# Ledger of designs, part 23: VH-VL binders against o27280

Target 1, 266 residues: o27280
Amino acid sequence: MDSMNVPEVLEIKRIVEESESVKTFIFSWDFRREVRPGQFVMVWDFRDEKPMSVSLIDPVRSEIGISIRRVGEFTDRVHGLSEGDLLGIRGPYGRGFELMGRDILLVGGGIGMAPLAALADEATARGMRVDALVAARTADELLFLDRLEAAGVNISTCTDDGSCGFKGFAHERLLTLEENHDMAAVCGPEPMMFQVMRILDERDVPAQLSLERYMKCAVGICGQCCLDDTGFRVCAEGPVFWSQELSRVREFGRYRRDPAGRRVPW

## First folded at step 17 (VH-VL)

Design cc9
Fold by ESMFold2, fold request of step 19:
Structure cc9 (fold): chain C 266 residues (1-266), chain A 118 residues (1-118), chain B 107 residues (1-107)
Amino acid sequence: as target 1 above (266 residues)
Amino acid sequence: EVQLLESGGVLVQPGGSLRLSCAASGFTFSDYGMTWVRQAPGKGLEWVSMISGSGEWIYFADSVKGRFTISRDNSKNTLYLQMNSLKGEDTAVYYCTRGDYSYPFDYWGQGTLVTVSS
Amino acid sequence: DIQMTQSPSSLSASVGDSITITCRASRKISNYLNWYQQKPGKAPNLLIYEASTLQSGVPSRFSGSGSGTDFTLTIRTLQPEDFATYYCQQSLSTPYTFGPGTVVDFR
């Protein structure tokens, strides 16, 4: 059995304010520890530890970026840090996205665009055509638009309130978009991902979707990230799953479990 | 035994407002999304609105967006539909049903009649 | 929006007959289609979901088939309680549209 990785204490090199509620923290990274888009790291603030999205993978500059949305006590504390402050990082963990074919569709909701931004960079570097559907509640919450544009990504937007792009939800916008992609990668709120998955299934587009669940050990030992029907551990067999794998998981899109194991609806 | 009971349907003037309620029993209410479906007299079924178990995910038909609000109180096992700026075309029997984007509509109430007329 | 049509709009039949009702979607919806039965003055009841899966408690004389845009509901050996209106409903995406209904009347 693998022993758990020891957190490496790293200095925050740079902080990018992506929106009022999302910051990207950039660290030097030794790429002997390989990182793939869709994998996650555990971020330790010396009090608590949470899984976070890797949004930038830059082997040339020896840097990674970790995008964090302010949603509670832990993330409030991390958002209060400055350049030069320290965080513990362990990982990466989990299974990342696999690229195939020449045409990829990215569908991201909110902070879910973080791992997709990293994937977009890899896909465009390989010469793939990349379409991205970027969703949020409002225009001010759309993430990574400038970065995606600079990478050559073809962007469609939707906002719940219609302040930018299509007024409505990602799955509703998707019905009006190009149908002939070789694959899709999806990350965002799980209700969005469920509804997007149905449309991609109808189109016979191979899809990979990234789930989020409560994690403690991140290496598959503690059982906190298990999915009910299959026993898949999100931290080990995921967080990126093929839509075919998720079709066997009844809880997907319907509920999750809290740290005490209680069912929590979406 | 799963039971859903709608109430609040009455005659309302055009431009008026009305709140419908749906009392749920026989199941863990917060575990399920809920839906309103309406049926105009002599006509077919029309999906109106859905709300997820937590209340966070809410969807509307275009014909009611901006005029109707859906909500739930999980502590009281009650689903609500607030209808504002009512029009004659809103005249219908309103059914509450259990289901959302992830489940079919498997249990239905008996409906409550809303009439919008001068 | 995904438009749903049904054929026929009405149908007369006798107890013991076998009947077929068709439903067509304006775009492909895979197997994301449900069927409901509604008797006069009563709420609808779910019969079939995902095109062909019987809801628990539904008699085996009901069956559903189809995928893509064209779907059928078949009732073998009609019983007196089967005279009702039948609706299809797509579950691919919001808004979740219903077909206009098929009335199955006693001959």
Scores: ipSAE 0.807, ipTM 0.914, lowest interface PAE 1.1, mean pLDDT 91
Fold by ESMFold2, look of step 17:
Structure cc9 (fold): chain C 266 residues (1-266), chain A 118 residues (1-118), chain B 107 residues (1-107)
Amino acid sequence: as target 1 above (266 residues)
Amino acid sequence: EVQLLESGGVLVQPGGSLRLSCAASGFTFSDYGMTWVRQAPGKGLEWVSMISGSGEWIYFADSVKGRFTISRDNSKNTLYLQMNSLKGEDTAVYYCTRGDYSYPFDYWGQGTLVTVSS
Amino acid sequence: DIQMTQSPSSLSASVGDSITITCRASRKISNYLNWYQQKPGKAPNLLIYEASTLQSGVPSRFSGSGSGTDFTLTIRTLQPEDFATYYCQQSLSTPYTFGPGTVVDFR
């Protein structure tokens, strides 16, 4: 057992190459520390620490998987690691997705499919019907398709360039999809989530959306993950929010703030 | 005072190319997405293209996809529309307006006339 | 694409009249509808967004209503400056589409 606020040093058990830019790092995990889809962990490479998506929650094998997209210096270093190498992990943190009803729609863009893949596994294990709209810029960036298919998920794809499935954006494909769902879970680029939320609002589908913001402490103390002008802390009250909560968040879909507090557009 | 000023509209032959510019002032340009809307003489308004504040998110009407590109230079507070393979049906006044998927089109320029004729 | 229609295509009215312009979407769009006014030779101006919210500086004689597929713009006590063309526009999803316009002319 360890403290959730101090990283536990864990050995990388297995690495799955999900795409050219995304790897899933699998660790043995003691499930006395419960992990819910939509929660995140802080990954420490002994130089820096970043929040990362949990994509696999497997109590049967006592394994957790963390999917990491190569986007900068920290993630480049982590992608260079091998099985047997060590990482620090603290958490999990944040509020995860809540399942309700019998029919769920997942809408994921890019690495945003990571927490939704974990949610899909839980939903199918509960006997729910799961539809997933999986979006990316190109076919090569569509994530977790084989895994979702094997789980019995009904998959629709869209790519910006049309290389797989519907040519266009997730919200445009969503307009052509069946409207009969008890809930939706959405994770991906925030402009995609904003536009998807409008359509789900029109359909009166309860939606939960997972936001990403700069964070340091992950436990709600430092204020780096706060949202204008609500004071919601992404690491504590989120990262998963109901669409009703986000309707009060002026910055959602429009901008974020850098560590210096400067507005950065999407 | 928010101001948008389009320029570059001229007479162009079919198949030709043209770049329109829109100079913005009176607001933090990079905080807002921008949109081009056109109006053929005597006709209604047609949405053409839209670009997010960072320039990363770009959308087009089907009628112009593959022929037009949209860009912005946030250091110069300028929006651009590159128009290639022009057709007669592209003849219109082109308006620059402030707005994207997250904001209504609240400020408009005076427009610049593009005529595509042989 | 979400098609927008407007009715009537034109009307003649006198100063002081109350007029109503309707807009219909080809699918439900909740309240994601905007209204614009365009005077001859000028750029459009935003009047109403989200079906019923007046843009800053718009006189209270303008009002918007509706949700779903059917929307109305009402002008009470028509003024000389209100003779213009009026467009609705959906903002649910790309491509953002405008109605064909309603011309309001002096009788």
Scores: ipSAE 0.797, ipTM 0.908, lowest interface PAE 1.2, mean pLDDT 91
Fold by OpenDDE, look of step 17:
Structure cc9 (fold): chain C 266 residues (1-266), chain A 118 residues (1-118), chain B 107 residues (1-107)
Amino acid sequence: as target 1 above (266 residues)
Amino acid sequence: EVQLLESGGVLVQPGGSLRLSCAASGFTFSDYGMTWVRQAPGKGLEWVSMISGSGEWIYFADSVKGRFTISRDNSKNTLYLQMNSLKGEDTAVYYCTRGDYSYPFDYWGQGTLVTVSS
Amino acid sequence: DIQMTQSPSSLSASVGDSITITCRASRKISNYLNWYQQKPGKAPNLLIYEASTLQSGVPSRFSGSGSGTDFTLTIRTLQPEDFATYYCQQSLSTPYTFGPGTVVDFR
């Protein structure tokens, strides 16, 4: 048994190009180590380490997938890798999603669809009806549509520019949808999630939201991912939170902290 | 004390362009989203546009989409509204207000009058 | 879009009176409603947010209530400085929309 905090060096088994800026890296996984949708792993390229959500969980193939958006130096290096190359993976960490009911709504924005795609697979496997609102800036940035469709997910899309589906933002599209669900899972930019959460609250739909904040240790020690007022650690108490928990978090949707701990507005 | 001061409102011809400014003081400007609200003479209030603290998240009313641009310079504590292709119905007092999707509009400027007329 | 209505459009009252203004949303908006006061020739001021929370500095004679679609602003013991137009505003979703306003005149 490997130490939880020691990266395991794994070979990239397969790379899926999801979009121009997003790739999914697939690894062989020993499922004696349980992993849940909504949990994350720390990805180590032998220079730096970043938290990444698990986007694929396939016990049949004994594989997991990690979707990574190209946004900086680390991700740029990782995107330059090929099948057969090595990465360090430690985890999984954090609290994942909890499924309840029969009908579930997924609301995702951009790379936020990564953990939701994994959740969609689990939900559909359990025989749940899954509706997904997939949001992006443009049509070419919409993620996992084919995968979700193949899984039997009912998809609604919205794009900022109207290039696909509803022209507008996720919360605006959601407002136009009349059907309620037993629960909702949300992941994307916090401004999106904040506004979506209000609509779900108004509808009395239990909601779980996954935060994507800067994490350093992933084990609740360093405090870099602590949320103001509550002291919630995104890596330990999250990254998945219930809406009731986030309603107590002053900074949610309003600001974040950079690696130096400075407040950064959204 | 929080203060907001709008400027730039003038008479302009239909089809013309105008840029409004709002100078903010008394608070950390970048910590708050900012909003423009307008009021036609003798009419009610109309939400126009909203911009997040970083400027990355921008929202518009349908009535001004494609014609107006909202921006901010946090180094100058200034909010802007670039108005293009102005119409008569854009005639209004334009208010700068502190607030966004997470905060009510708790502070307002005195407003600046934009008149669009031939 | 969410449409907001107000009742009445105008009312006259005397100093010391208690008045009530109603706001209605075209759909349920929980408690995501704000009230503003605008005096002639002046900018609006926030009175109440989240349907019932009094803004700091606002006199306690102002109160808000309601949830869902129907909301009420009450001004107890009306003062001369309360002569103004009052607007409700939903904060549930963009585009944010205001009620048409209620003019409060003194009799």
Scores: ipSAE 0.930, ipTM 0.962, lowest interface PAE 0.5, mean pLDDT 96

Design ic8
Fold by ESMFold2, look of step 17:
Structure ic8 (fold): chain C 266 residues (1-266), chain A 118 residues (1-118), chain B 108 residues (1-108)
Amino acid sequence: as target 1 above (266 residues)
Amino acid sequence: EVQLLEPGGGLVQPGGSLRLSCEASGFTFSKYWMSWVRQAPGKGLEWVSYISTGGRSTFYADSVRGRFTISRDSSKNTLFLQMSSLRAEDTAVYYCAKWYIGRAFDIWGQGTLVTVSS
Amino acid sequence: SYVLTQPPSVSVAPGQTARITCGGNKIGSESVHWYQQKPGQAPVLVVYYDSERPSGLPERFSGSNSGNTATLTISRVEAGDEADYYCQVYDESSDHYVFGGGTKLTVL
């Protein structure tokens, strides 16, 4: 039987500080349990359990890395841990990114670069040309730049405040970049992903997007991760979707509700 | 509504050339990878080639590499297969097929028979 | 060079369940797709992503994929299900599509 539904207690082997608010926790991993970029794990701190993207997949060293942004009580506790401390890990879960063609564009916002960093490693190892647009609010929040450069990725950056690279949003920078890619992978804040998806669709670039939703069971039983309109379960049919699948989801990046319940654009 | 039509095919001599076309309708052709898949009489399906949406990246089965060239023209909604140095073992029904989610094929043409014989 | 192996034939009585296997090294880590082909016709996609059903296909068609074997299951088999069935993956290491050799389903 598959043991994915039972947390395995693992020792934190190394901690990499990626930014002021993001740490990567590295564990030994038996790759008989295959992991693909874009899949996630449930991280258990013995009180609560949250989904986290896999950011490092290293079968040569038998290591997996999980990047965690400090955003609340659970992640504050995890960020307080040291090498040698224990975490529970169950998974991997979900549908990972699929590769085709000779080149790929990655567009990542903030922590959304975590699964894309893992994908970049796989794509470059397969001999694909990889371009990455790395976006954040400020220069200090740009993630994985050194790692991407070491892998041979061609990096473009943008920051909301202009402190590094292009000043503006990821989709604005994308309009100034080369249009000629076989495919794209996108992960970040949903408004960013919607705008990027629209440009890629206009350019006829097939795209995969990684969505986040609240998760509890991670295997599609509890229904907590469902998208409206489609019934897709992010933990089972996603978190990675082709843009064609998302065109059936009216809520994705297109509107919010005002106090009267009316649909309004973002 | 959604269709792929492969006009052409026919009888050709060994060592000869033939160009197949596949006209798309009912969907936005330029947004999808496209493939050729063939089936020799009484045999199974064999993937032949695929091409990226922009037309620059092409891939071929080992059995046809160097002899076949896939191309596309989005202004005509048409996929092409230029076949050269044809051999008897290239005798098959040739299908064009549209990429689908997960790297499957959802829409297939009716196929066109290519016979390579003296 | 990734190889998918299917039995050449499977026979089943009407109303019973047919199971058609597709063997491959670590195929449980691949997305497996299935096609039905009736004589003289183009293939038709009947299952994708291991177990997903295209719109308009009967619930009788289902799929699973684990370990080294993917399986197409056809419940309550009807005479009209008699056809050749192919499994397919995309092999990222070679950048090739790969089909199984096909299975002829005979309805007795």
Scores: ipSAE 0.786, ipTM 0.904, lowest interface PAE 1.1, mean pLDDT 89
Fold by ESMFold2, fold request of step 19:
Structure ic8 (fold): chain C 266 residues (1-266), chain A 118 residues (1-118), chain B 108 residues (1-108)
Amino acid sequence: as target 1 above (266 residues)
Amino acid sequence: EVQLLEPGGGLVQPGGSLRLSCEASGFTFSKYWMSWVRQAPGKGLEWVSYISTGGRSTFYADSVRGRFTISRDSSKNTLFLQMSSLRAEDTAVYYCAKWYIGRAFDIWGQGTLVTVSS
Amino acid sequence: SYVLTQPPSVSVAPGQTARITCGGNKIGSESVHWYQQKPGQAPVLVVYYDSERPSGLPERFSGSNSGNTATLTISRVEAGDEADYYCQVYDESSDHYVFGGGTKLTVL
């Protein structure tokens, strides 16, 4: 895994403005380094390095896309870049989503739709029926709706302020949706994922959830991405976990950790 | 405690039919995909069929498609395999198996022998 | 139609390391699981997700998966390890589970 452990400096080929706060950065990619939906890459801006989920996997055009929400100093710097500018990329890392059955429900909150958009493309290409619940605070922050619709995904929307679709939380909207799916994939704010996981478990719908933790090495050596109860390394045994794996983890959905490792309420 | 039990199999003529059952205990049956896996005498493992948790989606190996039907009854914690148009090559020990993380199988029944012979 | 290929047999002396291979096109992109089966018994899961060990299994069992080959490694082989070993994947393109042909491990 030589190429996974050192950043390859890549030119930004295209930038897609997904919303006021989210951009997708597209790079040429050699698919001898295979990529699965739900895997992540480490993005290096020559000062700092952050994990980012892959949102576009296009072997036909030899392209990969990474969707980044402006949320802090690193992402502000990256959002200031233009086509032709350089970023370092290493990876992919982690366990991706796995597909079974004839249909799948996607539940995404905010930027959590990024890895699910890649999964939707793969699932539809395999002939699966894909339903997506796309959640955000406001209508303008709902991500990938046109792309999902063009792929044949059946979309339901949910906004905190009611500006588009159901007014309220994603798990509240989920209670009013079709119960019958062979599986689900969930990515978004951890409190949302916990509530959604509980509903899916009551409905006997197997679910995979994508978690985020602080990462440094991305290959399981430094221990910074570990979960409290199991010692699971999110960068190695995750970031995608089956809900059965997370049922054994007391921290999931109950608290988060700051960069110093302190427990902080959600 | 965690267990899958397949009641005895049988001897069946070619072209005949047989229904296998697999009773689950010690886990919440309705939450798991279930499979049948068979093993001909002296041969390797061959996956036969699987069924989704709600029973809506079923999948079959090419060797049995159109002849076998998988089903489940969550109220009875029971998995079924209806076998029809049986052939000599269907002679095998039939195992039921529970889905495990990663699309593996963690719990297996002890198997039941089906013999198709004239 | 995905095919997994295993050697039909492997022989090792007690205390040595056994390596059982499972070949498949781009198998390094698959999650590979391994089962031990003793005569007259059901299979037992010994490795899943390429390298994870089920609860209660000996640490002597380990696995790896890269390129076109997954490998089950059994260190400090004991007489009780004599069994048939199967690799398995789920092939998303066919919606089928696939098993390798099995490898008989003989402890000399």
Scores: ipSAE 0.806, ipTM 0.911, lowest interface PAE 1.0, mean pLDDT 89
Fold by ESMFold2, fold request of step 19:
Structure ic8 (fold): chain C 266 residues (1-266), chain A 118 residues (1-118), chain B 108 residues (1-108)
Amino acid sequence: as target 1 above (266 residues)
Amino acid sequence: EVQLLEPGGGLVQPGGSLRLSCEASGFTFSKYWMSWVRQAPGKGLEWVSYISTGGRSTFYADSVRGRFTISRDSSKNTLFLQMSSLRAEDTAVYYCAKWYIGRAFDIWGQGTLVTVSS
Amino acid sequence: SYVLTQPPSVSVAPGQTARITCGGNKIGSESVHWYQQKPGQAPVLVVYYDSERPSGLPERFSGSNSGNTATLTISRVEAGDEADYYCQVYDESSDHYVFGGGTKLTVL
């Protein structure tokens, strides 16, 4: 009966091509249904339904944006849609990022910058200083740079191939950046997040991490990503966790699950 | 085993000053935001101030703005509250409290009484 | 300033269930934490993130939060549960922590 339980069929108002593989789909949104950075929605294309992070929260224009990377059949079909086409949306779900302090470091890898872009807008609107480390494989895959710059974010970049900014991984770039922040927020590939988390802990920077594989836990679907090594459920509402919560989850940073549920090293 | 200990407190005249301390043990002090929370006799809890892990950022309730200064010394595992221009309404038990996930407080000191009266 | 409203007192018989409310505008969008304070003692965290229990707390303590009301529920109340209970949030708009006024739970 609230937005958590009943999908709303919405018209795609605008599509922004963020990269070759990422599009942002923008919808009109009634903000009586509140949305916070780090929360996600379930997107329904009338065949399948998948969780997607919210990347734009704009109460002034009454708009919400959802950034989707093309990775399979569902996202291929959604990427084939045009303005005016329909999608079902239910949510939002999950715990969002929590803000405190006067400054924040964002570390985003690939599509992981999507929820962090929404957080950057919120943090700057609250008067916080925002530094962002934006990582990707190549320069063409760095996301949201113009939007972050327009918001007044201090941007550092890194690319695996060195085509823009620092050549190397996000955690390697982080070692060369200012060490003092009141807090951090991290989202991207799990191996990157694990390494970044360890550096931030050594620097005494409290961190929040957004983990895609725990989105099912946030909607009440407990799956393989919620089990520890002993088979006991270690569930907390995600996708956003503080680093202390993740130190109790032995699977984090060590392995992933294939479609059959088998442990596969990263 | 994890503890916060607040020696000090006492009786002070209006307009006076007092410095509170809170000594931490059993956890890595430098990794956590720290707060002061007070409770006037017979009243509820009122947050007073918090400070970031590195001590760089400080925040104050409106009721103490400009009169109180929070600080920390990681080498001594100690949190401080410098109180100046004290008023009768500052009479309270003062607790130090450790940040916990979700912006809660998991460890509290035993509290120290500050009485402001002439 | 964001305001949290609690009833001043709640009475319950031993073995029954106590429910202590914390009212706030759109509090369902906040993370709500609960503290127990016995006379002459410091507060103790009993619920955080609306419904999570710290280690060592009985399963009898639980919480919920939706709409404009968060609720602390204490099942099978014991005499030792008699205390003051406070709810708390962090208000990002002011960068302040906010406590409710407290609820005295009486077990009789």
Scores: ipSAE 0.784, ipTM 0.901, lowest interface PAE 1.1, mean pLDDT 88

